# Ledger of designs, part 25: VH-VL binders against q8is19r433to663

Target 1, 231 residues: q8is19r433to663
Amino acid sequence: GSNIIAQQITIIDNEMLMAIPPSQFLHKSFSKESKSPQFHDMVSKFNEWARWTSSEILSKEKLVERVVTLSFFIDLAKSCVELGNYNAANAIVGGLNHSSISRLKLTWERLSTKVTQDYDRLLSLFDLSMNYKNYRDEIKSTKAKIIPYLGLFPKDLIAIEEGNDNFTNNNLINTEKFRLLYQTIKKIQSYQQPLFTFKTSEPIKQYLKNISNGLSEEKDFHSISHKLEPR
Short names: E, the ipSAE of ESMFold2; O, the ipSAE of OpenDDE; V2, 0.75 times the mean of E and O plus 0.25 times the DockQ between their complexes.

## First folded at step 8 (VH-VL; framework fv_cixutumumab)

Design k21 (at its last look DockQ between E and O 0.75; V2 from the best seeds 0.00; counts 0 for: pae E 5.8 > 2)
Fold by OpenDDE, look of step 8:
Structure k21 (fold): chain C 231 residues (1-231), chain A 118 residues (1-118), chain B 108 residues (1-108)
Amino acid sequence: as target 1 above (231 residues)
Amino acid sequence: EVQLVQSGAEVKKPGSSVKVSCKASGGTFSTYAISWVRQAPGQGLEWMGGIIPIFDTANYAQKFQGRVTITADKSTSTAYMELSSLRSEDTAVYYCARDYRYYYMDVWGKGTTVTVSS
Amino acid sequence: SSELTQDPAVSVALGQTVRITCQGDSLRSYYATWYQQKPGQAPILVIYGENNRPSGIPDRFSGSSSGNTASLTITGAQAEDEADYYCNSRDSSGNHVVFGGGTKLTVL
């Protein structure tokens, strides 16, 4: 089921998260791939999960199979959230929200009420409004091991760096700025811990690590979508 | 500090139903599951089921499938376990526990004694 | 469904080391969780994951795993360690939680 897949996705994501040196979050290093290769590896994987989601759904020519696949990925995102893997969950949601997928009205209309409700909850969780307030509130309430949505860390760090001067009006070091940066990085580090719950399934893990080999390219998504459900 | 406060002891007749509540204080259910575990006198721990409030999804042990209903009210941070068609064998202490993703239970209620007798 | 098995009872001399073992197929896929329960009390989490102790649990408690087994080790058993110990994990399907039968530890 989706839970087994979600577990192995989480293992993969967590390995990548743990591999990112804290230094890659300093001095906007994350803005350059050459200065932050591990960070960008994880970003690439994030995009891969999203592309995987869309590609798999679009690969189903039969409506019934497409509905099943759509339902699966909604469940998968749900399972990721339930495991505390918000990064993968948001990636999957991104794939589901891709315009090539969202336009598949016949497919979406056939989802069960439960699955639709789950999807709505996912959308609410990862709502962009108020700078991801719902997501931030959700993760703020936990002290347990999670995999956060990585995309917000660069945004938050940039906001701190650009929103604060390095020196005060009296030519003193702005300690508050650096305190904020420190706290943010420490929070990231606090998530860089091993998993304590489930073990690796090598066959599934390897499959997921190499998932890109069979995926359609994003540039083809709309064309495929229109062929599946013409408008 | 999170605590789970359970409803009081129950005495029930065979064939009736019991509904036990579990209220979280000092925290929320947002990132946790609530599991229900019972223990008959002199017996071991038995998982009955659980619920993840964020999606309102409940899972049940096969043994109790169709006879137990687990719900949660996020607004009051309260979980409920209803067991129907009670039998004498259902006499036990029923615990709720905060369960991190159904992997470990780090906070336990004090238990609710349910006695089923004619 | 998969099950977890434990020895029903073990004993250890004061200050000695004892290992309580849990066995089950699901342990190949999931880490075991260990709980301590004393008479009239709710269970207490003592070990989770490979070898993680919650705050307040003495460092004499440790966990390990191998194959389809998981073990709780008490190094230097104390009188207050006399209790029932339960292992716990998900079942093989990953959809359910299962407990071992429990092990009664007697400290001599």
Scores: ipSAE 0.674, ipTM 0.867, lowest interface PAE 0.8, mean pLDDT 94
Fold by ESMFold2, look of step 8:
Structure k21 (fold): chain C 231 residues (1-231), chain A 118 residues (1-118), chain B 108 residues (1-108)
Amino acid sequence: as target 1 above (231 residues)
Amino acid sequence: EVQLVQSGAEVKKPGSSVKVSCKASGGTFSTYAISWVRQAPGQGLEWMGGIIPIFDTANYAQKFQGRVTITADKSTSTAYMELSSLRSEDTAVYYCARDYRYYYMDVWGKGTTVTVSS
Amino acid sequence: SSELTQDPAVSVALGQTVRITCQGDSLRSYYATWYQQKPGQAPILVIYGENNRPSGIPDRFSGSSSGNTASLTITGAQAEDEADYYCNSRDSSGNHVVFGGGTKLTVL
């Protein structure tokens, strides 16, 4: 079921999160893979979760199987949010929202009302509007351990770096800039905590670690999607 | 400090329903589950169900499917449990608890005593 | 019937070590959580996530697990440890919460 898969995805994502040293967030190091390899490993896995989602749905030539698979991935993203794994949930939503998937009208119209409502709430949660306002409000309301959407931190750090000079107009050190940078990095570190809730299933975990093997490439998605549902 | 404040004790007749409230203060509401656990006199703890407010998704123990309705109002940080078709065996203390995603309950309400008798 | 099984009662002499066990197949996949309940009071969380103690729980309480069995260990039992102890976890489907039947601990 989707709950046990979400648990193992969360274990994998948390291991990668905990492996990122703070130096990879300093001096815009995250902009270069050679200076931020653990950060980029987690970004790469985020993209794998998204590609896995799209590829699996597109692999189902029969409509009934495609509907079941679409429903499964919506439930999986929901389960990830319920576990506090917003990173994987956002990746899966990204795969569901991919143009090659969102155009599959025959598939989408066959979802149950509940699954459709769950997807609408997921889409709203990760909406870009107002600098991710819905997502930011959600994570601000909790002190629980979560795995945040990792991709938002580079955006915040770049905005601080480029929106603030190192010196004030009076040639004094701009301590507010460095306070903002420090607070952001400490926030990231506050999420780097062990999980206390569920145990590893090694067979499932190894399957998920190697999930990119055999997936369709994104460049092929549009062609496959058109063959499945023309127009 | 998170606190859960439950509604007061109730006396009900068989066949009626009861709705117990659980108001959260001082902490998070939308992503933690609120679980409902009952305890009949001299008996053990029994999980009835819970809700995760962000999805408005209730999860019910099989024993209570069809008789229990669990809801949440995010604007007031309040969860509700309604049990219908009451019978004398439903006489119990009903607890709400803040539940970390259905794994552990770290904050408990003080309980609401529901007595079902003629 | 309960998916999690606990012995109904156990006794320990003051200052001695006691183990309270909880058995169930779901414990291979999910950690057991332990609660203490004294008469007339709500339960309190004593151990979660294998062996984590919330703030205010004495370090004489510890948890462990092996296979389908979880244990709550109290070393140097005190008179105030006399209570009912419940384990809980997920059921075999992983969808629902279940409690064990409880163990009454008597401190002699």
Scores: ipSAE 0.099, ipTM 0.673, lowest interface PAE 5.8, mean pLDDT 88
ESMFold2 (binder alone), look of step 8: mean pLDDT 92; pTM 0.946

## First folded at step 10 (VH-VL; framework fv_cixutumumab)

Design k22 (at its last look DockQ between E and O 0.68; V2 from the best seeds 0.00; counts 0 for: pae E 4.5 > 2)
Fold by ESMFold2, look of step 10:
Structure k22 (fold): chain C 231 residues (1-231), chain A 118 residues (1-118), chain B 108 residues (1-108)
Amino acid sequence: as target 1 above (231 residues)
Amino acid sequence: EVQLVQSGAEVKKPGSSVKVSCKASGYTFSTYTISWVRQAPGQGLEWMGGIIPIFGTPNYAQKFQGRVTITADKSTSTAYMELSSLRSEDTAVYYCARDYRYYYMDVWGKGTTVTVSS
Amino acid sequence: SSELTQDPAVSVALGQTVRITCQGDSLRSYYATWYQQKPGQAPILVIYGENNRPSGIPDRFSGSSSGNTASLTITGAQAEDEADYYCNSRDSSGNHVVFGGGTKLTVL
């Protein structure tokens, strides 16, 4: 089921999160893969979760199988949120929102009311409006272990770097800028904690680590989608 | 400081219902499960169910399915447990607990004594 | 019935070491959690995960597991350790929370 898969996704994501040293967030190092290899490993896996979602749905030629698969991935994203893995949940929602998936009207109209409501809540949670206000409100001030959406940290760090001078008008070090950078790095480090919940299933973990092998490439998604549901 | 404040003691007749509240403070309410655990006099701990507030979907122990209703109000940071068709064996202390996603309960309420008599 | 089995009572001499055990099939997949409860009080968390102590729990408390068995160990038992101890985990389906029956620890 989707709960067991979400658990193993969360183990994989947490291992990658734990491996990122803070230096990969300094001096915009995350913009250069050679300076931020662990950060980019996690970005690559985020993209793999998204591509996996889209590819699996598109692989189902029969409508009934495609509806079951769409429902599964909505439940999987919900399970990830329930485990505190917002990173994988956002990736899966991204795969569900891919234009090749969102156009599958026959598939989407067959969802149960419950699954549709769950998807609406997931969309609202990861809505970009007001600088991800819904997501940020959800995770603010928590001491609970979570895996946050990775993509917001570079965005926040760039905003601090480019919105603040290194020196004041009186040629003093701008200590507020460096305080803001430090606070952000400390927040990232606060999430880099072990899981204390469930144990690894090695067969499932190995499958999930290697999912990119055999997936349809994104360039083919529109062609496959059109064959499945012509207008 | 994290606190869970429960509603006061209740005395009920058989066949009636009881609704216990649990007001959470000092943390982001939606990031943890609230679990409900009861303990009859001289007995062990018994999990009744819980709720993760972000989705509002409860999870009930099989024994209580059909008799228990668990809800949460994110705007007031309050969880509720309602037990219907009360019997004398439902006499117990009812605890709410902050639960990390059904894995461990790190903060407990003081308990609400429910007595079902006569 | 309980999917987690604990001995109902154990005794330990003051200053000596005691193990409280918890057995169940689900412990192959899920960590055991341990709670201490003194008379008239709510339970408190003492061990979670394999062997993590919340802030305020003394070093003499530790956890371990092997196969389908989890253990709470108290080294150098003190009078204040006299309490009921409950293990907790997921049930065999992974959907529900279960408690063991509890172990009353007496410190002699």
Scores: ipSAE 0.348, ipTM 0.743, lowest interface PAE 4.5, mean pLDDT 90
Fold by OpenDDE, look of step 10:
Structure k22 (fold): chain C 231 residues (1-231), chain A 118 residues (1-118), chain B 108 residues (1-108)
Amino acid sequence: as target 1 above (231 residues)
Amino acid sequence: EVQLVQSGAEVKKPGSSVKVSCKASGYTFSTYTISWVRQAPGQGLEWMGGIIPIFGTPNYAQKFQGRVTITADKSTSTAYMELSSLRSEDTAVYYCARDYRYYYMDVWGKGTTVTVSS
Amino acid sequence: SSELTQDPAVSVALGQTVRITCQGDSLRSYYATWYQQKPGQAPILVIYGENNRPSGIPDRFSGSSSGNTASLTITGAQAEDEADYYCNSRDSSGNHVVFGGGTKLTVL
């Protein structure tokens, strides 16, 4: 089921998260792959989860199978949220919300009401409006172990770096700027903890690590989508 | 402070239904699973099921499938467990607990005593 | 469905070490969680994961795992440690929560 897959996804994501040195968040190091290889590895994996989601749905020529697959990934995303893996959840949602997938009207119309509602809730959670306000509100008050959406860290850190001068008007070090940076990095570090419940399933983990094998390329998604469900 | 406040004790007749409430406070209600666990007198802990409020999707133990209904109201941060077709064997203390992202149940209600008797 | 099994009762002398073991196939895939319960009270989380203690739990409590078993160890048992201890895990499917039968610990 989706839970088992979600668990192993979460193990993979958490290992990647834990492998990112705090230094890669300093001085905009994340903006260069050479200076932040572990960070970029995790970003790449995020994109891979999204591509995997879209590719798998598009690989189903039969409508019934496509509906089942679509439903599976919606369930997978909510399972990830339940585990506190917002990173993978958002990646899957991204794949589901891809234009090549969203246009599949016949497929979406056959979803159960419950699954549709679950998807709507996922969209609401990861709504971009007001700079991911819903997501931020959700994680702000939690003390639980989570895997946060990694994509927001660069944005937040850049905002601090560019929104504040290194020195004050009196040529003193801007301690407030560095305090903000420090707090942000400490928050990231607080999420870099091991998981406590499920153990590694090596076969599933290895499959998921190599999930890119056999996937369609994004450039082909629309073509495939149109073949499946012509306008 | 994280807290789960349960409804009061219930006395029910066989064949009737009972609905226990669990009001949560002190945390984001939507993304934490609420589990229901019961304990008959002198017996061990028995998991009945759980629900994640954000999706409203319950998961039930096989033993209780078809007889238990777990729901959650996000607007009031309250979870509910309804058990139907009550039997004498259903006499127990019923606990709600916050499931810490599938890791553990770190916060428990004080329990609700349900007595089923003729 | 998966089951967790525990000894129904164990005893330990004051200041000595005791190990409570939980066994089940699901423990090959999941870590055990341990709860302490005293009469008339709700269970209290004492160990989770391999060996993690929540805040407020004494360091004399520790956890370990091997194969299809998990163990709770109390090193230097105190009188207040007398209680029922339950192991908990997910079943093999990961969809359900399962408890062991509980172990009554008596401190002599």
Scores: ipSAE 0.571, ipTM 0.828, lowest interface PAE 1.0, mean pLDDT 93
ESMFold2 (binder alone), look of step 10: mean pLDDT 93; pTM 0.950

Design k23 (at its last look DockQ between E and O 0.78; V2 from the best seeds 0.00; counts 0 for: pae E 10.2 > 2)
Fold by OpenDDE, look of step 10:
Structure k23 (fold): chain C 231 residues (1-231), chain A 118 residues (1-118), chain B 108 residues (1-108)
Amino acid sequence: as target 1 above (231 residues)
Amino acid sequence: EVQLVQSGAEVKKPGSSVKVSCKASGYTFKTYAISWVRQAPGQGLEWMGGIIPIFGTANYAQKFQGRVTITADKSTSTAYMELSSLRSEDTAVYYCARDYRYYYMDVWGKGTTVTVSS
Amino acid sequence: SSELTQDPAVSVALGQTVRITCQGDSLRSYYATWYQQKPGQAPILVIYGENYRPSGIPDRFSGSSSGNTASLTITGAQAEDEADYYCNSRDSSGNHVVFGGGTKLTVL
């Protein structure tokens, strides 16, 4: 099933997460690739997971195969969530939500009820409304090791940086601003821990590290989608 | 404080069913799985299955497949384990445990004794 | 293929070191978790992963793994360490949880 794949994805994502120096989250360093190469590596991998998801589904010319592949990636996202890898889960969901995939009505209609329900739960979890409230509520109370959705870190840090002056009206250092920044960075660091539950499958890990090989380009997704299921 | 409160002891006849409840508190119910583990008198621990509330679908040990049903009510933060077609061999203490991704169980209920006798 | 095996019983002298070993094919792919259980009580998590301990567990408890084996080591055994110890992991498929048969530790 998707379990072993989810595990190796999680190993990859966690290695990348641990490789990001805390300094790359300071002074909006993440906004420049040259100042935050490890951060951007992980962002690139996130996008790669999404593209992989869409590309694999679109590569199936037969309807039955598309349905199976679509079901697999929904299950894969679910497995990632079960492992606490919300980053990869959200990436896969992003690939599933791509307009080239969502328009495949014949494919989606043939999903089992159970798989459809799982997908709906994934959508609910990663709902954008109220600034990812459902996701935040899901992770805020956990003390267990997770891989958080990386995309929210810049948003939260920018909000602190731009929402607070460096100095108070009395020309004193705004200690509250820096306290908030410190807490946010410490929270990120708390997630930068090794995995301790499953071991590396080197063949699968290497395959997934090089998953971009042979994938379709996003610019071709809609064309391929229309060929598969014309409207 | 994280706590799992289980329902009381049960005495059942062979062929009947038992449903044990496990109420969770002190943490986000959706974040962790709830696993069910039983222990017959003088025997070892046996995993029966578990559920992650957010998805509502349970995993079962092969031994109990078709005979056990695990459910979770998110509104009450309560998990349930129902075992049907009870046999004398099902006499055991049944534990629920907070299970992080089915890797470790860090909080346990006090157990529910189920006795199956004619 | 999905079983974990433990010695049924081991003994250790007070203050000495003892190692409890768990063996199974699934341990090649998954780390083991260790539980302590005393009579009439629910199990207690003592080690998860290779060497991670929950708060409140003494540092004399440590874990290790090699090949298809996992081990719990108690360095400087205390009287209160007398208990049953169970290893736990996922099975080879990764879809189920399995326990070892348990090891009864006697402190002499």
Scores: ipSAE 0.076, ipTM 0.676, lowest interface PAE 3.7, mean pLDDT 92
Fold by ESMFold2, look of step 10:
Structure k23 (fold): chain C 231 residues (1-231), chain A 118 residues (1-118), chain B 108 residues (1-108)
Amino acid sequence: as target 1 above (231 residues)
Amino acid sequence: EVQLVQSGAEVKKPGSSVKVSCKASGYTFKTYAISWVRQAPGQGLEWMGGIIPIFGTANYAQKFQGRVTITADKSTSTAYMELSSLRSEDTAVYYCARDYRYYYMDVWGKGTTVTVSS
Amino acid sequence: SSELTQDPAVSVALGQTVRITCQGDSLRSYYATWYQQKPGQAPILVIYGENYRPSGIPDRFSGSSSGNTASLTITGAQAEDEADYYCNSRDSSGNHVVFGGGTKLTVL
């Protein structure tokens, strides 16, 4: 089921998180792939989780199969949240919320009430409003091991870098700027912990690592979506 | 300090139901599951089910499906377990426990003794 | 019937090392968790994951696993370690929690 796959997604995401050295968050290194290859590997995988979600749903020509697949990915995102993997959960929700998917009225109408409510809760959790307020409230309310949404850290670090000078008006080092940067990097490092809740399934892990093979490109999603549900 | 405070002992007749409460404090209630575990006199531990309050999703052991209802009230940080169609073999101590995603239970209530007799 | 099997009893001499085992097919996929229970008391968590101790658990307690078997090891057993010990994990489906039958540890 979706719990087993969520576990393996979480192992993959955590391995990538663990591999990011702190230097890739310094001096806006994350803005250039050549200076932050491990960071960008995880961002690329995030996008791959999202594209996988959309592509799998769009690959189901029969309505009944498409409804089952849509339901599965909602359950998968929920399972990821339950495991503390907010990064993959947000990616999957992004794939579900893609315009080519959200327009599939025939498919969405056939979801059970329970699954629909689960999706609404996931959307609310990852709502962009108030600088991800719901998400930020969620993760600061726990000390349990999580995999945070990685994409939020560059935005926070850029805000600190651009909102503060390196030197004060008196030409002294701006220690407050460097304190803020250090605190953010320490927070990232606090999430870089090994998993100790479940074990690897190598066949499933290898499938998930190679998931891009054969996926439809995002540019084609609109055309496929309109063939499936013309209205 | 993380605490789970359970309701008091109950004496019930066969065929009736019992509802045990578990009030949580000292941690973020909605993030962890609450599991229910019972122990009959002289017997081992038996998981009955649990709930993850953030989703309101209950998970039931196969043996108890249809007889047990587990709920959570986030406004009071309280979980409930209701067992119906009671029999004498349901006489046990019923524990609630804070459970990390059904992997480990790190804080336990003191237990609620339920006695089922005529 | 439990999907996790434990020996019902084991003895250890004071100061010696003892292993309490737990067997089940699900342990190939999921770590075992270990609980200590003394008479009239609620269980307490002693080992989770592969070998992590909660705060307050003495370092003489450790865990290990191989194949379908998990072990709780107590090095330098003390009188206060006399208790019932339960393993738990997920069942074979991964959907439910299951406990072993428990092992009574006697410290001689």
Scores: ipSAE 0.006, ipTM 0.563, lowest interface PAE 10.2, mean pLDDT 87
ESMFold2 (binder alone), look of step 10: mean pLDDT 92; pTM 0.947

